# VH-VL binders against o27280, part 30

Target 1, 266 residues: o27280
Amino acid sequence: MDSMNVPEVLEIKRIVEESESVKTFIFSWDFRREVRPGQFVMVWDFRDEKPMSVSLIDPVRSEIGISIRRVGEFTDRVHGLSEGDLLGIRGPYGRGFELMGRDILLVGGGIGMAPLAALADEATARGMRVDALVAARTADELLFLDRLEAAGVNISTCTDDGSCGFKGFAHERLLTLEENHDMAAVCGPEPMMFQVMRILDERDVPAQLSLERYMKCAVGICGQCCLDDTGFRVCAEGPVFWSQELSRVREFGRYRRDPAGRRVPW
Below, E stands for the ipSAE of ESMFold2; O stands for the ipSAE of OpenDDE; V2 stands for 0.75 times the mean of E and O plus 0.25 times the DockQ between their complexes.

## First folded at step 1 (VH-VL)

Design l43 (framework fv_libevitug; at its last look DockQ between E and O 0.02; V2 from the best seeds 0.00; counts 0 for: pae O 11.6 > 2, placed apart)
Fold by ESMFold2, look of step 4:
Structure l43 (fold): chain C 266 residues (1-266), chain A 121 residues (1-121), chain B 110 residues (1-110)
Amino acid sequence: as target 1 above (266 residues)
Amino acid sequence: QVQLQQSGPGLVKPSQTLSLTCAISGDSVSSKSAAWNWIRQSPSRGLEWLGRTYYRSEWYNDYAVSVKSRITINPDTSKNQFSLQLNSVTPEDTAVYYCARGYSSLYFDYWGQGTLVTVSS
Amino acid sequence: QSVLTQPPSASGTPGQRVTISCSGSSSNIGSDYVYWYQQLPGTAPKLLIYRNNQRPSGVPDRFSGSKSGTSASLAITGLQAEDEADYYCASYDDSLSGPVFGGGTKLTVL
């Protein structure tokens, strides 16, 4: 059977508690199936199947890590698992980030730092200079700081409540950063990504953004859509888009969809 | 509207250097959102990406491993063009050569008209 | 030689559905998007499909793309005489650090 079409049932090798609300689940992985930063996998808990971003790609140790924030019934059940428990994994799927130039800016909000941590590892392995703006609501929710520092990433932080670093939103902190970058990679809450994208466009910094909404609302990306198993293998919209592509999307940053698919304001 | 106009000799002797130029109108060779590519096409190899040049904080080049030791792609901002040099050519380098603007790694939205280059003595 | 493998030719009659296959590996189609280019005689290639199954503006909805594992397909429904062309699949290959193209398929409309 092709692993891209059916879940492979894998044992949880390790669980890393990144915060009170975020855990990284680590599995052994055969890298004959290559994985790129920004791609996602479908995680099956034997009841439901959801797309999750890859946060660790380690071909040397033959390991893949998937970071999951507790936000609902599915993620609550997965957070209740222990090392040795089983999960189904399909993938990888979608388009990952493309690296160009030698200086990259990462802007991550909350769990959005997960795919950016994987990208930081690849960028530093290529000899790129990596700056990261790590944002969260509180200090306790800032993710991957030690890992990024160990990789040689230059970290700036902000928190909504001011408990660590700059007090305010990621785009407000970004305005105080005046360095030229060859490109940027952005992942986090869509309102944050919209504001960050505007600033990067004004600075003429090419940006790639990873959209959660398209992963949930697009055929083949969101496991909650009513399409058959063939849709899980093909993404109509990739999770990673260039900023120019997002300027063509009328809904980005302006509204969201409720569970019935209706347009509602943010 | 972006237009790419190619120029250069159509006949090159073996062991010499193939040299082509692509002039850009409607965009800048130094645009930070674009990359400028050379792609060739032959009956035996089909379409083959050769490399690209692009500007960010400075100029960068990416070259296909198959030609990396022989290829140079140079921008010229004063003339708003970019060039291809391929050293030590053989008859296997005979192809139609295209320049193209890249939106992303494989999204080539504007192409030059093509230049047939024959490598023969 | 060609990293992506396509049949060298295909044919159909007007109104027929035709598919063109493209076979790659985990270092390209298995890990990245598939693109399709159409080349009419004497012209440069034209982007037909991007991101596996998306059409640029101006491309008829008779053209569709799909991807499964390390393989991809271009489907043409309601075949028309104007569809006679060469068709190339393309993807990014991590091991070669760049774009790769299939060998091309010559489509003949009978």
Scores: ipSAE 0.007, ipTM 0.556, lowest interface PAE 8.8, mean pLDDT 84
Fold by ESMFold2-Fast, scan of step 1:
Formats: structure tokens, sequence, C-alpha cells
Structure l43 (fold): chain C 266 residues (1-266), chain A 121 residues (1-121), chain B 110 residues (1-110)
């Protein structure tokens, strides 16, 4: 049988409080089962399964980390767990980010900074120059700043309310950044990613974007992750897409689909 | 429409350098959304990716471990083409060589016609 | 010596469903997308499936791909005589830092 499709019951080794609403759950991991930045796992609390991006990949300590924002019943239950408690993990699934060139720009919004934090670690380990634009609504919702700083990443911040760094949205801050990069990786709210993608396309910077809503398509659950591209292709592979692929998806940045399949504006 | 047209000698002696060129029409060799690949096909090794060249802030090359010490892939922006040089060839390098445009690591959407290169004395 | 394992041959009759398998490891299919290429006699390979299950423009919906763990599959429904070709799977191998291919499957339409 395929071991990646069977949940492995793992002990929560430690929990890092990233913010009031975000925790990183750290597990021992056997790296004979490779995992790369941009991939996700299915997290099973013995009642429900949800896809979560891998936010820490540490082969030296033989650990992975999964960062989870508290947004509903499942995540509330998981946030109530303690070190030593058990969760089911299966995967990894999906494609990781591809690294090209020497200089990379990371643009992360809220919890979207989680997979980009793992990518920052890999890029710096490869000797790349890493610039990160970290965006959030308020200063206390900026994630992973200490970890990125420790990794040698050049950090710019922006908050909607101006409580830290630039006052405004990620795409507005990006317009004030004039350095050319060999590539970019973007993860965050879909409207933010759409605006960022447009700027990077105009600057001729190849970008990869990670879309959480496409994670279930990779594991065979299609009801919540459909592309309305040609009227004939439903349930696209993800979660990582090149920007020119997303520019052809009419729903990207404009609307999403709820669990009933209804179009819901952002 | 993108077209790739290959040219170069079909016979190379052992220990010499194999040299092929791929001319591009319908796209720019300097396009930042593309990478330009060489892939060969032989009965003994099947399809084998050799390497790629691509432009971002500067020109970069990635090469397969098996050929890395012997291979050079060079772009020529003035002629809108790229070339393959493979040094110190042996009969095991006998193969049909293809150039291909890559959109990502494995999205080869346009291929050249192929060139049979025979390495013999 | 191919990195990904495919059966060397497969066959079917017109109208039949045919499936071609591809087996890899955690360093390739287990960690990256699967691609499929069709090669007609005397021609270069043509991209048939990308990112496990997506079709490029112009590829009939008779062709579909799937991936589970370290294995992938190409399905051809409503088999036609013109589908007689060699089929290759491909993936990115993290340990080799590059693309890897299957040995190819020669599909014969009986």
Amino acid sequence: as target 1 above (266 residues)
Amino acid sequence: QVQLQQSGPGLVKPSQTLSLTCAISGDSVSSKSAAWNWIRQSPSRGLEWLGRTYYRSEWYNDYAVSVKSRITINPDTSKNQFSLQLNSVTPEDTAVYYCARGYSSLYFDYWGQGTLVTVSS
Amino acid sequence: QSVLTQPPSASGTPGQRVTISCSGSSSNIGSDYVYWYQQLPGTAPKLLIYRNNQRPSGVPDRFSGSKSGTSASLAITGLQAEDEADYYCASYDDSLSGPVFGGGTKLTVL
C-alpha cells in the first residue's frame, strides 16, 4: 500500500505561539519521506481532516512544523491540544516551489507567510539572497519576523493600519520596492496575490503563487477547488502555480466558491 | 507559433566535442517565462534531460549531474538561438538530441525535430 | 536504466480503455508533479498531460492522468488507431536536481 495516503499518528513535540491566533505544531519527521516548501499535509484530529501547509522543514533536527490559524471548529479543537497530544498526519501532497536564479522575493500575507518561511530557509541554505515583504492587518498579526531575521532575510513590512512598517497593502508597498529579482513566491489572501502578481508580471519577474483552496484537489477531493477556466477543466492541480497560468483563470482574485459551489466575491 | 529548428554535425569521433544549435522563432531566447533545454534519447538510457539555459537578471544554466563536467549550454541573443557543447564524447553519447522550450522544469511545450548524433571512429 | 518504471508494452482494441502505470520514489513522483509525453513514430515527444492530470490545449479529453503517492497512471478511453505510440512519464527528482523519465511504454492498437 502507499504509505503517504495513510495517516500516521504523530506526537506533538512542541508548540510555538506565533500570534494570538496562530500556532506552529512541531513533529518529529522521517525524511525518507521527503517534504519541500510549498507542499502540504492533511491534518487529522480523529474527527475531521484539513489541509495545512508545511511551515518548518528541519532535516538537522528531523522535524517538520505546521502553522495553523484559529478560524473555525476544527482549528479551535487543534489549538486546544498540548505538547504530547496526538494528531494524524498524511502526505506530503502537492508540488513545492521551484527555486531559480540567485535573488528571490517572498510576498506573504497573514498565514500565507507560513509556507514562505519554509521556502526562506531553503533559499538561504542554497546561498540565495532573500527579500521578504511581510503583510498583515496589524503589527501583532505579522508572522515569522524573528525567524526570517535569524535566517538572514532582508525584511520589509506593511500593515493596513500602519502599526508596523509601511501603511497600506502589500501591492502598494511592492510598488515602492525597485530591486529586480530573479523570481518571486507569493502566498496570502487571493485578492492580495492577484494585485501582487499584476505588478510582478509588469516587471517581468516570474512568480509562483500558492493557493490553499486547491490543496484538496491534489488529494482527490474536488468540490471546493475548481478552476472555471475553459468551462471544461474542473479541479486543477495545486497548490503552487506559475503566475502566467493564473492570469488565465477568470475567478482568480475576483471570486471563490463556497462549499455549495456558489460564486462568492472576495 | 513557436518553432525550434536544430542544426549540427551528425557524426562525432570519440574524445571530440559534440556541438548542436537550436534556432528559435516565435519567441525570444531571453524570455523570462521560458527555459531552453537539451534532452537526448537512446535505446540504452531512454529519455535523458541534459540541461537548460534561461534568462532572469542574468543568464543561468542548470545541468544534469551525469554530464555536468562535460556540458555547456550557451544562448546567443543576437541570433535568437542556443547551443549544446558536450566534450570528450564516447559511443554512449550516441543518441537523438532534442532542444525544447520549458515553461517549468518538466513542461516542455515545444520541441525541435531531433538530431541523430552518432559517436564512432 | 530509467529512473521511473513503466511496463515496456501495453495493448488494446479500438473503443477500449487502456491504462499505463508509472512507478517512482519519494524523491520524484512522491514530491513533485507527473507529466506524460506521447511520441509518434519518427517525431519528437509531445506534451500530453502536465501537473498530474491537466491537459494542454488540443489534447483530447480521452487522455487523463492521475497520481497516488509514488505512482502515476495515464488512462486512454475510447482507444483509437492513431493513439498507437510510445508513452513516457516524467517527474522532477529532488536527489538528482533535475527532470527524470520513465523507460516508455509502447502502446499497440490491435
Scores: ipSAE 0.049, ipTM 0.599, lowest interface PAE 6.8, mean pLDDT 85
Fold by OpenDDE, second read of step 2:
Formats: structure tokens, sequence, C-alpha cells
Structure l43 (fold): chain C 266 residues (1-266), chain A 121 residues (1-121), chain B 110 residues (1-110)
């Protein structure tokens, strides 16, 4: 294995409290190792390893940020860490988003905003106009709003309970928006992404979607993250896919496979 | 089926402008899922991407850094074609030039037949 | 000099397995997908592999691609006479903000 596949033990430089359940861990990064929005890293707490999206890419400060939602034992442990503590990071892996045109729509749900936040920074740095539809269950779960605003992103929010912005789901909010964009980037719960993709396709807006699957190796060997019918591996051929690619994926928006390989409906 | 047909002179004098046209059939130059590229090939420089034009909400162009100051790629919706102009050519610009449809930055699925352009006095 | 490095030539006999290597850096193969193109004599390049290991329609399964780190490889099993061609790897270079190609490998079927 090359150096990219060996976890590098890094010190947590800073921790940003994004929400009650989400923290961003900041690390010093050697940018000789390129990282792109949409790529992920494997985070190792010396007991277990999980894939996490890069949510911050700062070449000026030589830092990256990894946003982690507290959802299980691994993330519970990580959330218990403090600045100065150590984590193993290997990667980045996968291909990131491709930017085209000058007008981009970001549609994110929950922690799915993590890679999109990084993409927003890149897009705005390139002088693109960025609109972001940020979705969450409740207002308290909306992520990166201040950061996005500071970057010059035009933000629309929607919440399931109506506690902030549009009451409803992201695809419902999207239907109320008439403006088309040069391209869209989407990340969040797969049912959300499925509906959003449908709308964007009908509107003839090119879209890239970032999928989440159970990943073990991250290097395309174990096949745990394979998508039915296509053989796409989310870690190797993804996690970012064009909508046309996902249209070939039978399981997209319908089910995923658990660690045992069983179908789990969304 | 998509077909790309190239046309243009095969001989250009130094300091003049190289001009080629690529006619599209089976697809639209204004397709929102495609980008239209020029790529050249020479023994000295190998395969070299030169640039692309594509339509989304409006027309956009991306050019390779190596030729950015000299290159123009223009679409013609009325004729369903796109063109290449390369100014101030030198013998180093001698190559076989290809037009190609791109699905993404690296996905070139249909190519023109190629046009040898020789820069010589 | 091409941004991506390939051996200038490769050879094999019919039925053999041959591999063509492609070496890049963290700014291209290390951070993006690898594509492969086949160019038959006197013709334009043809897309052979996309996204490291995916085959377009019409490409036989005896062609396969792989990527690891900053390197990629094209494997051809059951080599046939019609496989004699030039093969090019390609990737996106972040520093150049555009596609880059390897120098090409001339594959001879003996």
Amino acid sequence: as target 1 above (266 residues)
Amino acid sequence: QVQLQQSGPGLVKPSQTLSLTCAISGDSVSSKSAAWNWIRQSPSRGLEWLGRTYYRSEWYNDYAVSVKSRITINPDTSKNQFSLQLNSVTPEDTAVYYCARGYSSLYFDYWGQGTLVTVSS
Amino acid sequence: QSVLTQPPSASGTPGQRVTISCSGSSSNIGSDYVYWYQQLPGTAPKLLIYRNNQRPSGVPDRFSGSKSGTSASLAITGLQAEDEADYYCASYDDSLSGPVFGGGTKLTVL
C-alpha cells in the first residue's frame, strides 16, 4: 500500500460545534496531498474506522475540516475527544464534484451539507454564483448557515417541522423555485436525493449526487459498497455520481445494503 | 448516432490563424448534457486538450492554460457546429486536431475524423 | 513530456495477458478518475475505460482498469490481433484545470 493508504496520525487542531449532534474537527493538512470537495477520508480512532466527508478545505491555513454527526458508538467516541487529541486519517478517496458553468445549486440535507459546504467555498472562490437549499428536520439541525452566508452563498432553508424556512422537504421547496442553474450538487438522505434528482432531470439541470454506503476498505477491494446492476463502488467510482449514472442504479432511492449484505429499504 | 465531421485547411503559415470547424449530427451543440472539445495530437506533445464550449444557462468556454491567450472556440447553433481558432500559430502547433463530444471533463465518447494541420512557410 | 507517464511500448502474443501502466501525481490520478483511450492506426482515439474501471458499451470485458494511489493500470486478457493499437491514459489535473494524457503505449501483438 502506498502512503495514501496508511493512516496518518493527526492532532485535532480545533473543534467547531456545528449543532447539537455535529462537530467539525480541524486538522493541519499537507496539501501536497490534494483534496477536493466531494472526496472522503477514513477516520480511525484506533479502534474502528469510518468514512467521513471533507467539509472544509483551507489551503491558506493549511487545514481541512471533517464534520461528523453523532450517530453511533464510533462517533460517540470521536465526539468525546478534545482539541489536541489524536485521530488517524487516511485518504482522500473517491472523486470530488466537478464544477461547470457559473451558476450552481447546492441541495443538502443534514450532514449531507458537509461536502457541499466545501464545494461552496471552491465555487465562490471561482467567482460562481452559489445558491444553497439547506434542509434539516428542525432548525437546530441546519448546518453551516453562517459559514455559507459569509462565503456569499444565497441560502434557502427548509425544515420538516417548519421551525425555519419552508415547511417541508427539500424537493418540495425546490418545486417552488423556478430558477434553473447551470448545474446542481446534491447530498443528503437518499430519498431526498432521489426526489431532487427527478426534479432536476425534468428541468434539464445537470446534477451530481454524493452517495453514502457502508464502506470498509475505501479502496475498491472489498466490494462492500457496490451498487446493484452497475457494479459501481461508491468508494472507487464515487461517491459523487452524475444523475445519468445513478439512473442506471436500481437500488438508488430504494434500498441499501447493510454490513451483512442484506437489503435495507429506505 | 452521433457523428462529428471536421473541416478546414490543412496548411497554415506561421503567425496566421488556424481555423477548423466541427459539424455535429445526432446531437445538439446546445445540449445541456454535453461539452464540445478540441484536442490535438502530435509526436512532440502527444495528446493535448485545448478547450471546450458548452451551453447551460448560457454559453461557456474552458481553455487549456497552454493556449488560452490564442484560442477561441465558438458554437454555431444555426449550423449545429462549433469551431476552433488558434491565433499566431508556430510550427509547434502542427498536429492532428480532433473535435470531440464530452460528457464530462474526461469522458470523450465521440470524436471527429481528425484534421492534420501543418504550420509551414 | 506528458503529464502522465506510460511505457512507450508493450507486446504480447495472442491469448496472453498484458498490462499497461500509467503513473501520475497527487494533482491528477491521485485526486481524480482515470480514463483509458484506444487508438487504432489512422483513427481517432476511442474511449475504452472511464472512471478507473468502467467499460462503455461495446468494450469487451477482457479490458479492465484499476487505480491505486497515483498510478493506474490497463489490463488486457486474451489478447487479440485487433488489440494492436496505441493506448492512452487520461486524468484531470487540478493544477492545470484540465484533462491531461499519458504519452501513450504502443501495443504490439506478436
Scores: ipSAE 0.446, ipTM 0.809, lowest interface PAE 1.6, mean pLDDT 93
ESMFold2 (binder alone), look of step 4: mean pLDDT 93; pTM 0.945
OpenDDE, look of step 4: ipSAE 0.005; ipTM 0.500

Design l44 (framework fv_libevitug)
Fold by ESMFold2-Fast, scan of step 1:
Structure l44 (fold): chain C 266 residues (1-266), chain A 122 residues (1-122), chain B 110 residues (1-110)
Amino acid sequence: as target 1 above (266 residues)
Amino acid sequence: QVQLQQSGPGLVKPSQTLSLTCAISGDSVSSKSAAWNWIRQSPSRGLEWLGRTYYRSEWYNDYAVSVKSRITINPDTSKNQFSLQLNSVTPEDTAVYYCARDIYGSGKFDYWGQGTLVTVSS
Amino acid sequence: QSVLTQPPSASGTPGQRVTISCSGSSSNIGSDYVYWYQQLPGTAPKLLIYRNNQRPSGVPDRFSGSKSGTSASLAITGLQAEDEADYYCASYDDSLSGPVFGGGTKLTVL
């Protein structure tokens, strides 16, 4: 009955500063329209519309949260808003994460921790053991550590510059962790996710990966993601994919598309 | 296969600079999956990691605290090699020096150079 | 001083099982992989075991590794004269932000 294709104008109920560059915007939500971790919404500032992952799902308070990193003109404008201001929200869209087994590994890079924070809440509520590898360029860019700690998540950190935890990238830290998991969920820069996926495949850990660039395919905006060299229709199932599905996509972790549609290396 | 070939002097006087090079074949010094390390071995200290250089989006160096003030490890992409410079050497720096590849920076040393005995004496 | 602790020596006769222990802490073995290196006289160390229990190509299945808590072990079954060497455990130490090694164990085949 609710139309996912028409933006609903919602009041910003609360804003949480996650870091200097990241804010979480919290809205009242009617959970007759279900939301799952890994799904996204289209955020409309009455000028432009952009896909954003849902980072908080709270049926008890009837709230959702959307975490937004300041990276361009749209996100800069949204960061300038205050509690009580209005945004258009359309969705949710896409396939969310599936949980299986008893032990889960979360691997998040930068803003990729946003959908994984929502997943951590669901996994802990189900009584799963949750280990999180949280990666960023610097200590100040590590996200959701307090929230994950409060939920009882076992946290490992790494930073490119060594300012917190292991000095190195997520996949380098993962090689030093000896944890057997029933599944993993991964979200972050595509080159990071590709390296992490390879390691998890070698360990026979089934992984789900959330791909930002395929969010637009899920809502019909970007046709460039619909087929690869094997004929696989990536847009039919995004943004969350199992690692076995992504191993069939030749572009994953190797190439992106520029505005003209040309393949460019990462 | 990957091969690491070391070169440099075997004798250094106290207070001088120890300088060694490691030439790489079968891999690139700028490979994002590798780090390039110097490790030394002496009877008194055993195996001791000194530091590494590695390329990700830019070049990084990590150094052991014990040598941090005296050590420089530097890549040379044009020659596909990397070097060690250890300043102000003392007799305690007498050791066999190895270069080694480290996969993903994790401490997995899968290929080693042949080793160079460096004696620090007057 | 070595960060990881190994016995300085071990011995066995051909055909026996020999185990070499390695002890660390929560900042190294407790949180990170263990590696084992074999050093024959006059040679560079050679990777023998990686990621606690994996063997590189060319390493016989007589060599195996295990890890429990902050300790690790290297097991050699069907001991042979050519196994006489120094054995080193290694890990990554999060507090030191770098690789660490054991003091080494000299294995003598009697």
Scores: ipSAE 0.006, ipTM 0.415, lowest interface PAE 15.3, mean pLDDT 83

Design l45 (framework fv_libevitug)
Fold by ESMFold2-Fast, scan of step 1:
Structure l45 (fold): chain C 266 residues (1-266), chain A 120 residues (1-120), chain B 110 residues (1-110)
Amino acid sequence: as target 1 above (266 residues)
Amino acid sequence: QVQLQQSGPGLVKPSQTLSLTCAISGDSVSSKSAAWNWIRQSPSRGLEWLGRTYYRSEWYNDYAVSVKSRITINPDTSKNQFSLQLNSVTPEDTAVYYCARTPYYSFDIWGQGTLVTVSS
Amino acid sequence: QSVLTQPPSASGTPGQRVTISCSGSSSNIGSDYVYWYQQLPGTAPKLLIYRNNQRPSGVPDRFSGSKSGTSASLAITGLQAEDEADYYCASYDDSLSGPVFGGGTKLTVL
C-alpha cells in the first residue's frame, strides 16, 4: 500500500513568521515515514495542491515544518490560515541531500534557505562545521538567520542592494571567501545557483543543488519531466542534483519554461 | 599529490579495439569532486575530448558525439583506475591519448600521454 | 576545424608583450568560462588560466586572461625564452554538451 500518495489531513500546530512574505507551518509527524533535508511534500488546501520543501525536521519533538512564500492565490490562502486549521500533506518526495566529510558550505537565496535550514540542523547534529552564505535581493528577504545562529552556524550575508552585509550577488561574495569545504549545498534562484556551481566546481568542492522546478516532475504531475540533454531521463530522482550533472544540462541557468511549456530566457 | 599513470598498447590494427587504462594515486576514482576524462591529440584534429566517467549518487558517463557509438569508459573502484575502450579503430584514431581529471571543465591533472598508432 | 579559432602562430622578443586571441560563439565562450593551457614540447598540456582570468598557484603574473562577448585573449607580458610553447584555449559548448578546444597557437620567442 502506497501510503505516501494519500494525503494525510494534519492540524497546523504552530506558525512561525519568518518575514513579511514567508511563514513556516509546523505539524506533528510520524517518523516511521522518514523525512530527509532536501525532500518536499505536497500541500493540499482542499482546493489546490502545491509542492513545498521541508524546512524543519525534528524527530525529538515529532515535528516537521514547511516554509511557504506568498507568491500567488494558493499561498495567499494558506497564509490566511491559523493554528488549529487543517491542511492535507502528502509525501515526502524526492531525494534528500547527502552529507559527507566534516565541513559544509550552504549557499541559499531567498526561500531557497528553507531546505538548507533543515540541512544545517542535521549537519550540526552530526558534528560538522557549517558555514552559510545567505543571499537575498534585500535585507527583508534574508531568512533563518536567527535559527542558523542558534544552531552554531557561521553566517555570511549578501544583498543585491547592499541593505545588509556584502553588496552584490551570492557568487560575487563567494569569490571573496577563501575556504576549504568537504562539500556544499546550494538552493535559490536558478541563475544564482548556476554561477555558484561553477565556482565550487573549480574549487574541487562537491556540490549538491536543489531545483524547485523539478519537484512536480518527481511526482509525475508535470509534462516537463526530463532533462533536455539526456532525453527520457526522468527527474523523479530530483530535486537535488550533483553539480557535474547540472553542468551538462543546457537549460540550467539559461532557460525556464512558461505555463505553456515554451522556452523563455531568465 | 594526485598523479595519473597510463598503460596500454602503442600499436593497434584497423578494425580492432583500442584499450588503455589510467591508474589514479592521491585521489579516489569515486571522488565526488572530480570527473575522469579521456582526451586525444593529433596533428589533424588537435585536442579532442572523448568522454568522461564520474561518481555522484551513481556512475555517469558522457561521450563526445564523434565517438559515442564506439567508445566505452569504465571505472574500476577496486584498482582505483579507469579505462578507455574504442572499437573499430581506423588510421584516423592515431593520436596521443591522455587521461585527465576535471572538477568542472578545467583539466587540472593530466597523465603522461600514450602514443597509439593505428596501422597494419 | 576546431570549434574555437586561434591564430596558428605568434611571436615576440624577450621583454615584449604578446597577445593570443580565441574566438568562439554564443554556445561556448559567450555562455561559459574560458581556460588556457600551455604545452611544452613532449609534455602534456598544463592548466595556465581558469575562469577567464584566474591563475593556478605557480603560474607567473606575467600571464593574464580576459573575455569579452564571444572572444577571449591570453596576454603574456615580459616575454621570456621559456614561454616558447603551444597555447590552447578551451571552453564548454552547450550545443555539443562537452568541452571544446582551440586549434592552438605556436608561440616562438625570437
Scores: ipSAE 0.007, ipTM 0.449, lowest interface PAE 13.2, mean pLDDT 84

Design l46 (framework fv_libevitug)
Fold by ESMFold2-Fast, scan of step 1:
Structure l46 (fold): chain C 266 residues (1-266), chain A 123 residues (1-123), chain B 110 residues (1-110)
Amino acid sequence: as target 1 above (266 residues)
Amino acid sequence: QVQLQQSGPGLVKPSQTLSLTCAISGDSVSSKSAAWNWIRQSPSRGLEWLGRTYYRSEWYNDYAVSVKSRITINPDTSKNQFSLQLNSVTPEDTAVYYCARELTYGYYGMDVWGQGTLVTVSS
Amino acid sequence: QSVLTQPPSASGTPGQRVTISCSGSSSNIGSDYVYWYQQLPGTAPKLLIYRNNQRPSGVPDRFSGSKSGTSASLAITGLQAEDEADYYCASYDDSLSGPVFGGGTKLTVL
């Protein structure tokens, strides 16, 4: 299992344009290394290394996919790559989502739908009923709708500007959906996840939430190694947390941390 | 439908180990939506949480700071039970000990309790 | 000493409304849910209220909970003789990383 800590140089087999700002990079994968939805890998462009959630897990084709949004220098360079080019991949790392029960609600915001798309594939393969609430600022930022529909997922959408589906925020849309689920999985901007968690908690739906900002801690990069109110060892326990665990973290949804570890409002 | 049944000695000498077991029926000790707790009650300290064990992808334990150096809580999946061991007991450990379930990752509180075991620590 | 503060006693007559208070801090009630437990003499505590104001199946609607800031209260309307018991509030304390309890309130029904 030492090989998980050494990057394997992999050829980009296929690139899927998910939107103007998001691409999925597909690689052949040896499934002797188990990969679960909610886990991430470190992506190395031979200059910098960044954590990215796994968005496709396909043992039949022996492929994984990694979805990347353009937000800075590293992601701009990666977006400039073509099929046949090489990237270093190491991992997977972190706790994956756990599935239980007969039905699941997925709530994703923007790129947060990436790890949830992989989870949707696993849940439908297990015969679970899957409902997905897909949220974004605008219609062109809604991701994976065709893939979710092909998997048999029941889809609801919302956009802040009303350009597709419900006009409003994810938690406002969730309030209009009167459905009980055995569990939920949530990934997106932290303020969205906080509001969604509160509603799911009121409905007695156990939820797992994926916190992108804690992925670095799982590989020993210690900008924010612990959730300070609880003393969680994020390197061992993140990036996926049960809502019970997060409800005990006073800063969740209220504050973020800067690189110096100071509390900064969202 | 869910029941917790406690067993163990009600008298322990100072410096020895207090050992109690909680047998579970109607649920699994490895249920991913449950956590299994030990709580004690004395007239001087009231209700006091001691710790819990629970399964998610692996087993976890949480212990109260006041007992952390002396306490072990262990699940037994084959017998569907969990136990408490408290080392080096003193008369201050005299209390009624309860096992209890937290359901839905703790959000329902302690929804099922064992019958309680009075443990007296005296020579 | 208990982390959460309750009055040590309360009393009422049948049919009356009784309220039991519970006071905490920003690290517990101010940031987490409140729970209430009823303990009849000689028995284990029983969950009466969870998540501030929710009732488990089988708990009568005359029991209700509320929370404001760092304080919570349990209200019992239409008080009955069988309500004579000890009542405990509870919450989770972020600084202690565990559940915390009030000192308990002995309710006497006259």
Scores: ipSAE 0.005, ipTM 0.419, lowest interface PAE 15.2, mean pLDDT 83

Design l47 (framework fv_libevitug)
Fold by ESMFold2-Fast, scan of step 1:
Structure l47 (fold): chain C 266 residues (1-266), chain A 121 residues (1-121), chain B 110 residues (1-110)
Amino acid sequence: as target 1 above (266 residues)
Amino acid sequence: QVQLQQSGPGLVKPSQTLSLTCAISGDSVSSKSAAWNWIRQSPSRGLEWLGRTYYRSEWYNDYAVSVKSRITINPDTSKNQFSLQLNSVTPEDTAVYYCARSYLGDYFDSWGQGTLVTVSS
Amino acid sequence: QSVLTQPPSASGTPGQRVTISCSGSSSNIGSDYVYWYQQLPGTAPKLLIYRNNQRPSGVPDRFSGSKSGTSASLAITGLQAEDEADYYCASYDDSLSGPVFGGGTKLTVL
């Protein structure tokens, strides 16, 4: 048996309250099992198991962090836990982000900022210039601003309601920002990522995008998705994909599919 | 169709500089979706990646630690080619040298024909 | 030394199924895609499988790849004489910040 298929029961070492709805759970981690930004783990509360992106990777302190938004029964139970309580962790799974060049743009929406926060730490540690566009519905949902600032990241914000930074959507804010980056990494709601990808493609900036929905269907080693009518989810080893690959998927950013396979607009 | 064609001498004396060129057709050396690599193959070390050059906002290079102190990989946009210079060669540098294009995801989708370089007196 | 470990040789008869293994670590196969290259005598390596299990145009479906944890395998079904070649696995190594290769497997068709 592969050890990555068996949950390891870990003690919650520390909990950081990121917002009213988001907490980061920090665990001691043996870095003989390397973890890369963009990868995810399966979190088991001894009743249900859900995929969660790794948001903190700290080999100096021997810690990983997992950021969880409160959206349902599983996450409500996990949010009710305290330091010293136990969770099962399997993984890591999936392909991590790749870094290239000297300058990177991060574009994160809501909880999508979680895997990008881990990436920001790695990029800055490697001496890269990091620009982050942090987007949310409201100021209260902007995540990791203090951590990004401490890492030396150049931060731009936008909120739908104008409660912090630019009033508008991420892609509207992006149009006002510096055009010249060596690469970009994007994570957030799929419609946001689609619009951002189009702008980056026009600027000839190669982008990697993290698709949270592919993590939701992950089962077993490396995460697997059921075959859909395009075959894309089965063939691609997510959750991180290059923009060129996603440009071939007509449904990306435009619509999703219901359980019957019919198109449903976002 | 991307084609890579190599040129350069096949015999180099110890302590001299090995110099090879790779001409590109079907793509631009300054294409932002590509990186341009040198890889060598020898019986003792197998396939060994040496480094790459690529254009994003400006030109960048990445080099393998084993050769970093004596390797230079340079683009030439006017001739649509890139080159390898490897300084202070020893008999251990005897190998077949390939240029190769890597694409998104770092897989090598186009290879040159290969050049056998022998380092001997 | 090769960073990824492959058996030095493999063999089969026409029509048989053969598999070639590739072992790595969490810094390469455990965190990144696996690629397979076929090298016929006297030629440059040719991309056979990319991103664990995808085939370029022109590669027959009897070639397939898979990945599990820190290991990968190449499967060849309906083995043919033309498949006699050296096969190399490859990945990206995060610790080395570059591509890495297996030592190669010489496949002989008996």
Scores: ipSAE 0.006, ipTM 0.462, lowest interface PAE 12.8, mean pLDDT 84

